# Ledger of designs, part 125: miniprotein binders against q53ft3

Target 1, 195 residues: q53ft3
Amino acid sequence: MFGCLVAGRLVQTAAQQVAEDKFVFDLPDYESINHVVVFMLGTIPFPEGMGGSVYFSYPDSNGMPVWQLLGFVTNGKPSAIFKISGLKSGEGSQHPFGAMNIVRTPSVAQIGISVELLDSMAQQTPVGNAAVSSVDSFTQFTQKMLDNFYNFASSFAVSQAQMTPSPSEMFIPANVVLKWYENFQRRLAQNPLFW

## First folded at step 14 (miniprotein)

Design y33c
Fold by ESMFold2-Fast, scan of step 14:
Structure y33c (fold): chain B 195 residues (1-195), chain A 83 residues (1-83)
Amino acid sequence: as target 1 above (195 residues)
Amino acid sequence: SVEELAEEIREALERVQIKYEMAKRWLELGDVTFALRLLQRAYRLAKKALEKAQELGLTELIEEAQELIQQIEELMEKIRESQ
């Protein structure tokens, strides 16, 4: 139902279901993580009137999980970006995972998703300003990544007059890279959730 | 004491402000339904805070609560008009 993405890591799409309404992703080496993305897979929406509360957990000094509410995902807003690098140690929120039999190592953090009524979610308050779930921030990140790719690829471009015959190398015309960039940017502008 | 009750009202108004800001962000992200749930919650809390401040004659808190209620009502009306 859900996916979890960390920059530089393989996307996770197979959450561990720990209860009918509760799902968990493991985040190893979490001290190196600044942001996590939680998103809904496009196949199954939440039931009407329901959404997902997103929690983050890390081990305290005794290895016990400390759960914090980061924010929410809904059918109307099926993805969110959360900053976790600034969360306070030892600050925990009321959470629905207390009795869960979750297998983990002491060095691994977790993202938890609890399927809840929208009215219940509205009563809760995320810790700090972790809910910077801005489509704009993600669009900016994607545009920067596209700019970086285009600049990198175009740095290898040469005019036909400068090309030396080299059968051991494969070349892609620079205009193909430009067309890909323009097409992707156009699609992103029309539907920010395309990417 | 009156000061203890005043602090309770201030804490309530801080929670109202947080809910209001959350609602604005969810509205910007296109989730009108959840934004409205947050605004309705904020409205109810602000109304209770206003009533308590009026009972105690706390002018500063009455004004803060009225301003927040006005902001909530204006945003809810804008949402209604855009639907």
Scores: ipSAE 0.012, ipTM 0.481, lowest interface PAE 8.2, mean pLDDT 74

Design y33d
Fold by OpenDDE base, second read of step 15:
Structure y33d (fold): chain B 195 residues (1-195), chain A 83 residues (1-83)
Amino acid sequence: as target 1 above (195 residues)
Amino acid sequence: SVEELAEEIREALERVQIKYEMAKRWLELGDVLFALRLLQRAYRLAKKALEKAQELGLTELIEEAQELIQQIEELMEKIRESQ
């Protein structure tokens, strides 16, 4: 049902099913891993109204498992990329894998997938910046980028009376930048994939 | 000032509208989960905006917030019914 891919490693297509609704991949030498791809194999879809919550577990300094919600996969989004390199110092969250007696070695982390209701998944908050392909993160980034650009450009705004003649330079009216910004925001709002 | 606070509420409601529209688009793209997450965020933001508008007695903003909340709720219900 699920696959797991780490760059530079063989793809894993055989998850350990630890419960009817729970699947686990082992990630040896997890400290060298920056990103993990979790994807559906396409053989078995999620049941209607369900998806997969993707968790990452690593041993803490005491060897105890720390579980964190990375993000989600669904029939509509059958693959996702997660950044795990920065999670090593994170706090654990509530997770559905607490009862699993998984033999852990200090160098082995785990990816856990829990099949859950979409409504329940929607209420959960993944750890920050773990989901690389998050639409929300993309939108936020885009908005921040736009704001940054506008703020940057506007900081150079001068009135025509304040301009120093520079014949070798071309000038763009500030209102053009503003219009562009507004139009871009409108397009982004209507279709985040308009580009 | 009240005007500054009103502007903050307007900006919040604009963000609500954006999230709502994006959610609809993501539904069209088949990502129900993302749509739901956006709607939930929009809902929370709209509720906060509504509360602030009510505290300040800003009738127009109250009405706008209530309308957006209703739209979000309707769409969320539609999604639930489709699952």
Scores: ipSAE 0.085, ipTM 0.554, lowest interface PAE 2.8, mean pLDDT 82
Fold by ESMFold2-Fast, scan of step 14:
Structure y33d (fold): chain B 195 residues (1-195), chain A 83 residues (1-83)
Amino acid sequence: as target 1 above (195 residues)
Amino acid sequence: SVEELAEEIREALERVQIKYEMAKRWLELGDVLFALRLLQRAYRLAKKALEKAQELGLTELIEEAQELIQQIEELMEKIRESQ
């Protein structure tokens, strides 16, 4: 349902489902991460009246997870970019992952997505310094990224009947994803304003 | 104390302002439904703050709460008319 992107790393599209309404991505070497992009894959929308609360977790000095609310994704705004390099530790809003007692290795952070009622999401306030202020830039980047992926991947499409047998399954040749990633990185490096 | 209660009302109105600005931003991003949910939350908070300010006779806070309520109602009506 969801994807997670960190600059300079392979995109993740297979979140761990840890509860019926909760999904997690692992972020190794999180100390080197400045920004994280969270997005919906577009195949399965949120149920009416629902959206996703996006949380960031990193280990404190005792190795215990510290969860912070970064922001939201919805059917109307299915992607968001977050700055995590300056986030404060310890304190934060209440989070739905506490009951799960998730403990990770000291160098691995997590992105958590909790499917919640829009009214419940509206009652929460994300931590400061997490949201990226350049909305237009982010929207343009996301659209260009999606367009680039679609055009590149579709150039290799032959038969969809056998390649997409079930909506719950993802069937994509691994090399197509790798070629898209390499092409996108190359183009971005040649022209940083490409996106 | 009255000062302590006044501070609680000021904090509530600050939260209303934050929700209102969030709603405007989500509206700019095209998410009308979530913007409306944020405005509904802001409206409920502002009305509670107004009620408390009225009970205490805090004129400045009453005026601030009424101004925020009017802004919220105007934005909600604009959204309704555009649908």
Scores: ipSAE 0.175, ipTM 0.653, lowest interface PAE 5.1, mean pLDDT 75

Design y33e
Fold by ESMFold2-Fast, scan of step 14:
Structure y33e (fold): chain B 195 residues (1-195), chain A 83 residues (1-83)
Amino acid sequence: as target 1 above (195 residues)
Amino acid sequence: SVEELAEEIREALERVQIKYEMAKRWLELGDVKFALRLLQRAYRLAKKALEKAQELGLTELIEEAQELIQQIEELMEKIRESQ
């Protein structure tokens, strides 16, 4: 139902469902993360009158989980960008995850999504300055990444003569997507200005 | 041999064009420094392609390389003037 994107990493679309109404994404090596994008996949919308509360959790110095409310996603606003670099210290906010036993390793943070009634969400207060405007540098990175992907994929399509049994359908081999991820990550790690 | 070298030059010119278009997009987003670095990379690649095409006497590829170099130079000059 949900996706999670961190700049410079592969997009996650397979959230771990830890309860009927609760989903979690793991964020390894979270100390290097400044921004996280949470979005709804186009497959299944929220039921009428419901939305998703987005939480961030990291282990404190004693290994205890600290949950903080970042914001919300709804059918009318299905994606949100959050700045988490300023939220890696401090006391946790009120959260609906309760005493859940979530598997965690050192330096791994989590994004939690709780499906809740819109009326309930309206009564909650997100931590300050977590939501980011569309003019953020992360928007530029996303455009750069998309442009690189399309050019890379197009090069493969042009270089090979392919026959499709259904000419009206778009065809993208799975290995092209995998090669793009590997090449983009490798080049970005070596030189972030390559594209 | 000559056919393989000509194909390598064509592929290089295609990569030059891609860098040029990407530079224009980043310029629209306000990242002048990154756009200039892309144009510098495109320029160096185009010059190498031109030199090789001239050595092999491939008139069509010489003309294509010269046109791309001119477009890159014009955009770089426009950026310089708008600063």
Scores: ipSAE 0.000, ipTM 0.093, lowest interface PAE 17.9, mean pLDDT 69

Design y33f
Fold by ESMFold2-Fast, scan of step 14:
Structure y33f (fold): chain B 195 residues (1-195), chain A 83 residues (1-83)
Amino acid sequence: as target 1 above (195 residues)
Amino acid sequence: SVEELAEEIREALERVQIKYEMAKRWLELGDVRFALRLLQRAYRLAKKALEKAQELGLTELIEEAQELIQQIEELMEKIRESQ
């Protein structure tokens, strides 16, 4: 029903269903994540009067999960982008994932989605200014991400004559990065949710 | 339907706009070759969108396509003058 996207990573479309109304995505190496996009897959809408509350969880210094409410997705607003870089410190929010509060691997965070009544969702307050919400904002963000990634990768480009063998390192030809960039840009332009 | 065809044209023009903006960015980074490839692809897509809009008599989309084609042509001309 849901997808989760992090810049530079494989899109996740197979959430772990932990209850009839609760879904979770794992985010390994979350310290490197600035933004997360949560979206509904196209074919299955929420039932009338229902939506999804989106939570972010990271392990505290003792490995205990800290859950924070980021925002919501609904039939009328089926995608949202969240800035999580400022949320990796602080205290937790009230949350419906109580039974999942067990010690976790320190480098793995989670996105949780709880299917709830719209009336219940309206009474909840998301933490800080986590939500950055519109399709236009998502497109702009993705263009900037593609630019930054390609610029970064291209800064390491070296001609074959300048290469020094390094068996402990992996190398990717610059042309492969360019082809990926062009193809991704084309697909994003055709459908921002193509992943 | 005409409405579905109009939506396809709008989506194509959005793709043209994205390619145009990306081309400007790559020019700023000094990659003229990649920028030109993006502009050439944008130009071809915009021309096809224009033709379809003209066939359907969609005045607003015709004007949008013509404006994008003009912007692409002007940028390509500036590149030519700078090389």
Scores: ipSAE 0.000, ipTM 0.091, lowest interface PAE 17.0, mean pLDDT 71

Design y33g
Fold by ESMFold2-Fast, scan of step 14:
Structure y33g (fold): chain B 195 residues (1-195), chain A 83 residues (1-83)
Amino acid sequence: as target 1 above (195 residues)
Amino acid sequence: SVEELAEEIREALERVQIKYEMAKRWLELGDVDFALRLLQRAYRLAKKALEKAQELGLTELIEEAQELIQQIEELMEKIRESQ
């Protein structure tokens, strides 16, 4: 349902489902990451009245997870860019994950997505430093990241005749990737701050 | 103590301000439904803060809460009129 992208790394489209409404992506070597993109794959929308709360977890000095709310994705805004480079010294925020996803490896962080009622999401307040506020750095990062994702996706493009079916593997059709890239570029050109 | 209760009210009004700014941003992004949910949440919190400030006779906090409630109501009305 979801994808996670970091510039210079392979896109992740297979979140680990840890509960009926909770999904997690692992981010190894997270101290080298400045920005993370979370997006919906565009094939399955959220149920009416629901959306996704996006959390970031890093291990504290004792290896215990510290969860912070980054923001939200909805059917109306199905992708978001978060700056995480400044979040590693803060205390955790209110979160729904409890001890389900304990991270004890010092260099591995997680992105968590909790599917919630929009009214419940409205009760929460994201950490201030998670949002990208600089137009210049946002535009430069976004362009490089879009190029990286498109290049990755296109490098795995094969004709249907060459595909080997795998029921447990999620596939992103090339057409969906193209539509996402074009739509995002169009919106970015119209208003770089639309995120 | 009254000072501790006043601090709780100030923190609540700070949260109201944050929700109001979030709602404006989501409205700019075209997600009217989520913007309205944020405004409704801000409204309820501001109303509770106002009631507590009135009970304690904290004039500055009463005025701040009333101003935030007015801003929220005005934005909600603008959204209603544009639909």
Scores: ipSAE 0.011, ipTM 0.448, lowest interface PAE 8.9, mean pLDDT 74

Design y33h
Fold by ESMFold2-Fast, scan of step 14:
Structure y33h (fold): chain B 195 residues (1-195), chain A 83 residues (1-83)
Amino acid sequence: as target 1 above (195 residues)
Amino acid sequence: SVEELAEEIREALERVQIKYEMAKRWLELGDVAFALRLLQRAYRLAKKALEKAQELGLTELIEEAQELIQQIEELMEKIRESQ
């Protein structure tokens, strides 16, 4: 139902369902993440009067999860951009031993989505720094998102001579994807809020 | 005490203001339905705060609640006009 995108990484579209109304994405190496996009996959809307509350969880120094409400996604606003770099404590790169061989333990954060009534969501208050702070930051992140999608889609491109017959598959010329990408960039540059 | 009740009213009005600002942001992002939900919630909270302030005769809190209610009503009307 949901997708999760980190700038510079491949999109995740397979959330783990942990309850009837709760979904989770894992974010490995979360200390390198500045922004996360959460979005609906488009075809299946929330039931009427429902939306999604978006949470972020990271392990504290003892490995215990720390959850924070980032914001919301709804049928009317099915995507949201969150800045998480200010929310995590993290382990500093300024380790005093320097030359010591320190084994890096994987740090995995999570994005959680809870399907809730819109009235219930309206009662909650997200953390202040999670939402995109400026139009410039929004534009930059949107551009990175577009680049990520274009690179992902074009990574599957093959020439007509390299195609194998597949009667049930549809193909889109790479040039059409490029034209859409360029048009969207142009529109975004003229008005960052056009979509 | 009156001071304890006044503090509860101030906290309620602060929550109203937060909901109002959230509604404006969601409206900017194009989610009219959620913005209206936030405004309706803010309106109900503001009306309750106004009633409590009136019962206690707290003039400054009455004025603040009335101003917030007016702002909420004006934004809701603006949203209706655009539909």
Scores: ipSAE 0.012, ipTM 0.461, lowest interface PAE 8.4, mean pLDDT 73

Design y33i
Fold by ESMFold2-Fast, scan of step 14:
Structure y33i (fold): chain B 195 residues (1-195), chain A 83 residues (1-83)
Amino acid sequence: as target 1 above (195 residues)
Amino acid sequence: SVEELAEEIREALERVQIKYEMAKRWLELGDVYFALRLLQRAYRLAKKALEKAQELGLTELIEEAQELIQQIEELMEKIRESQ
């Protein structure tokens, strides 16, 4: 149901389902990551009144997970960009992954998605300003561009198991999203007003 | 029915428009390769939509397809001139 993208890496679209309503992506070498994009796959929406709370987890010095709420994805906002640099030394917020007492490798972090009621999500406060598109109109441009590309590509996507080679069809490589994201970040670094 | 076929043509032209806009954004980002691939795909889709609209005598869709094809051709020409 969900995808996770980091600039310069292969997009992840196969989240580990750890409960009926909980999904996890592994982020190896997370210390080199500044931003993570979380998005919904395909045309399958959340059930009415539901959305996804997005959490970030890194291992502490003992390998125990520390979870922090980054933000949300919903049918009305199916993708979000999060800045995770600077969150690595923070203490975790309240989270629904509390029963998962698994020691992790020191260099591997996780993105967790919990499917929750919109009313419950509205009462929660994400850490700092991890959601870079929440208040800044030019960062919102990045999210709109990602939404446009994601929604277009995913509406025509099929799973690997369902793919059939066809000479009349063209396929877009998964790395196209990564290359676009990297180019956009470079342009923003040069001039934030380039959009 | 003719209306079902007309709706398929409208959907195809909407996909052409999306590819065209994405191509312009790739050009703004400096990636001519992806821009050209999107324009080539848009061109092929628009040509097929034009043929179907002509077969059905749907004048409004014929005009829309021709306008999109012209826009695609003009942008591709500008890219080629810039190398």
Scores: ipSAE 0.000, ipTM 0.096, lowest interface PAE 18.6, mean pLDDT 70

Design y34a
Fold by ESMFold2-Fast, scan of step 14:
Structure y34a (fold): chain B 195 residues (1-195), chain A 83 residues (1-83)
Amino acid sequence: as target 1 above (195 residues)
Amino acid sequence: SVEELAEEIREALERVQIKYEMAKRWLELGDVEWALRLLQRAYRLAKKALEKAQELGLTELIEEAQELIQQIEELMEKIRESQ
């Protein structure tokens, strides 16, 4: 349902589903990450009246997760850029992942997505300065990430004749990546602030 | 105030450059329609930026805007001729 993108890293399109309404992406070596992009793949929309609350989690000195709300993705705004530099030393906020009780490795952070009612999401306040809203920095970052994502993903494309069956691996058709790139670029061209 | 207005014009010209580069990529992908939409938007933004720079007497920004307008016009004409 979701994807997570960091410049210079493998794009993640297979979130770990940890509950019926909760999804997680691992971010190794998160201390080197300034921005993360969270987006919907476009294949399965949210049910009417629902959206996704996006959380960032890092391990404290005891290995316990500290969760903070970054923002939201919805059918009307299916992608967002978040600045996570500077969020790793804050105190955690109230969050829906409390029952998971997983002790995490010291250098691995997580992006969590909780599918929630839009009315519930409207009552929540993201941590300060997480969303990227500057036109110049946003457009430059987004265009750079878009080019990086497409070039990186395309470099791993294989023809069907070259495929080796593996039950532990996921495959994304190259034309799906191209369609995403084309549609995202069209939307960006129409309004650089669309997400 | 003049420095704030000059910065607004510089930001507008940066957006013009970005649209121009995106248009070139769309042309490479064979989508002439979207490339032309981007160039038309870039053209309108650049013309507006030029007018503001002229009103404020900002010579460097006037020259930059004129150069971008010329590049946009040349690319649009090249597209027109190839159809």
Scores: ipSAE 0.000, ipTM 0.117, lowest interface PAE 14.7, mean pLDDT 71

Design y34b
Fold by ESMFold2-Fast, scan of step 14:
Structure y34b (fold): chain B 195 residues (1-195), chain A 83 residues (1-83)
Amino acid sequence: as target 1 above (195 residues)
Amino acid sequence: SVEELAEEIREALERVQIKYEMAKRWLELGDVELALRLLQRAYRLAKKALEKAQELGLTELIEEAQELIQQIEELMEKIRESQ
């Protein structure tokens, strides 16, 4: 239902469903991540009156997840860009020998999406600086996201001679991906907030 | 004390202001439905704060609550007219 993109990394479109209404993406080496994009794939809309609350979690010094609300995605606004660099733990950087006295913890963060009532979402306050509100920053990151998605998808293009039939495999023609990319770029140039 | 009750009202009005600003951002991003939900919540909180301020005769907080209610109503009406 959802996709997750980090600049410079392959797009993730297969969230792990951990509950009826909860989905997660793993973010390895999260210390190197500044921004995360969360978006709906467009195949299945939210039910009427529902949306998605987007959370970020990182391991604390004891290895326990600490969840923070970043923002929301809805049928009316199916994508959002979040800055997470300011939300990470800085505890180890202030030690005399940084990382010397820290407990062992995995370097994997998570993006969580919880399907919730719009009324409930309206009552919640995201962490202060997570949402990217600048049109220029949004446009630049979205452009990079489009480039990364197109490069990712097209890297899997094969000729018909190389294809083997499989009832469990889905294929998308490279031509369809190219058309989507061109259309999205054109629309972005006309109105950066069209999606 | 009256001062403690006044502080509760001021904190409520600060939450109203935050929801109002969030609603404006969601409107800018094109999500009218979420913006309206935020405005409806802000409106209810502001109305309760106004009632409490009026009961206590706190003129400054009454004026602040009325101004926020007016801003919320104006934005909701603008959204209604645009649809």
Scores: ipSAE 0.000, ipTM 0.232, lowest interface PAE 15.0, mean pLDDT 72

Design y34c
Fold by ESMFold2-Fast, scan of step 14:
Structure y34c (fold): chain B 195 residues (1-195), chain A 83 residues (1-83)
Amino acid sequence: as target 1 above (195 residues)
Amino acid sequence: SVEELAEEIREALERVQIKYEMAKRWLELGDVEMALRLLQRAYRLAKKALEKAQELGLTELIEEAQELIQQIEELMEKIRESQ
């Protein structure tokens, strides 16, 4: 249902399901990661009134996971970019993964997705250092742009149903659109200030 | 339903706004060619959204689409005059 992308690495599209409503992606060598993109594949929407809370965890000095809320993905906002390079080690607050004993590996972080009620999600506050929490207009614009474009592309790519398109007199080669998206992602991941 | 079609129009207008903001960023960086390509794409999308809103008689969306089209046209004209 979900995908996870880190610049310079192969995209992950097969989350490990660790509970009925919980999914995780492993991030080896996480100290070298600046940003993570989390997105829905577009094949299966969340049930009405539900969404996904996105968490980041890393092992502390005792090997215990420290979970931090990064933000959310929903049917209306199905992808987001998160900055994880600035997150400090600390005691985790109350979170859905608190009672789980997830297998820990040194130097491996995780992205966790918890399927929750939208009302419950609205009462939670993401970590201020995550990109989604930034009030910078540039960051907000970039997240919305990638969310909109990638959701559109992903929905087409994974659907097996043939839709009847509206009549159009113009055609854009799919490869040109894909090249633009890849170049934008690459530049943004290498330097968020490349603008 | 009319509400489902209205939602499609709202999503299209959101995409127009994103392209417009992206064009302004490229313009600030001196990439006029990229800015104009994005504005042209935004213009075409906004015009289609306007046509759909007019067909459905959705006054608020008609006004929103017209406002975005005006902003795009003004920026494109400013760019052309400066070349």
Scores: ipSAE 0.000, ipTM 0.100, lowest interface PAE 14.8, mean pLDDT 68

Design y34d
Fold by ESMFold2-Fast, scan of step 14:
Structure y34d (fold): chain B 195 residues (1-195), chain A 83 residues (1-83)
Amino acid sequence: as target 1 above (195 residues)
Amino acid sequence: SVEELAEEIREALERVQIKYEMAKRWLELGDVEIALRLLQRAYRLAKKALEKAQELGLTELIEEAQELIQQIEELMEKIRESQ
């Protein structure tokens, strides 16, 4: 029913069902994760009046799970992006050696999804700043992708004097890449959904 | 003495762990450049510690250094895949 995506990792689509209404995804090495995307696969919708509460769990100093409510997914909003870096860094990130004591503990967190009545979900308060609007998060991701691609492509730029003839190779003028980059940035700024 | 050299290697591995944890925290804050610099420094230090441990035949320190090197390499690869 659900999927979970972390940048740089394989998408997970096989949640472990731990109860009739509860599903879990494991997140190994969660300390390296900034954002998590939770989404419905589109195969089976929630029953009318129901949705999914999305939780994040990390092990405390004793290895016991600590659950935090991140937000919700519904039939009307079947995907959500959550920023979890601010939740796990906390006060420990301010102390130079605060994280050193956790090196030997298992670094596995979990995303939990609880199927609940929409009325019940409305009464719960997600932790601050976890939920990110899809437009803002995709705009930030797209801008980072554009910058990364342009920098990568530009690193291979050569002048005509540096080119050696090769019939097996194709070349694209650098100005074409630059025009594409500038046009895309302009259009993205005007309307993030233009593509 | 071998004991003094083992202590130097142990201290080096402690510094590697500190740099690795600092790199993870900077990565969480979104500062990939600082994180990568810390990981590169941790990697170089861990490799030197491994070489010294291997020369002295200190099995536990060899294993610890190899484990840290693997963790550093895995995190660096994840960072590169993400960019």
Scores: ipSAE 0.000, ipTM 0.050, lowest interface PAE 24.9, mean pLDDT 70

Design y34s
Fold by ESMFold2-Fast, scan of step 14:
Structure y34s (fold): chain B 195 residues (1-195), chain A 83 residues (1-83)
Amino acid sequence: as target 1 above (195 residues)
Amino acid sequence: SVEELAEEIREALERVQIKYEMAKRWLELGDVESALRLLQRAYRLAKKALEKAQELGLTELIEEAQELIQQIEELMEKIRESQ
């Protein structure tokens, strides 16, 4: 349902499902990460009234997770870019992952996605400096890349799929994101202006 | 150590499977060139995984790798015959 991208690394599309409504991506060597992108694959929408709360977790000195709320993804805003470089020493947020037994490895952080009611999400306060500027070069590049992905992904819909009356009956194979990434990298190598 | 190496082999075989499925999708779309490139990458990775599984005597992973190699070879041959 979700993808996670770090600049210079392979895109992740296989989140670990740790509960019915909770998904986790591992971020190894997180001290070298400045930005993380979280996005929906665009073909499996959240149920009405639901969205995803996006959390960042790093291990403290005792190996215990410290969770911080970064923001949200919804059907209306299916992608978000977060700056995490300033958050590694911050205080934790209230979070729904407290009782979960998630394996901790030194230098491995996690992105957590919790499927929650929009009303519950509206009552939560994300960390104030996680949002990135629209003029940031990385944000511009990532938006162009995501636009390219959505355009590419839609090209795999059978022409007849446009005539399907219910959007819930449509789907795109999960591995299409990896396929898009390999295609995108190949075309960038041939023409850096491709994007 | 053996457990960690077995996990690396399993992850490699998962990537082989993904490339194989992607290649079939490219063929459905008529892009034979992309399909063949993916199949060749899948083949090389599967062969490497097989060698490591054989070195460690991991019978189930050896069998899985051999099955994937056979599927890749069959699809590449089918493509060749159709051109």
Scores: ipSAE 0.000, ipTM 0.097, lowest interface PAE 18.1, mean pLDDT 69

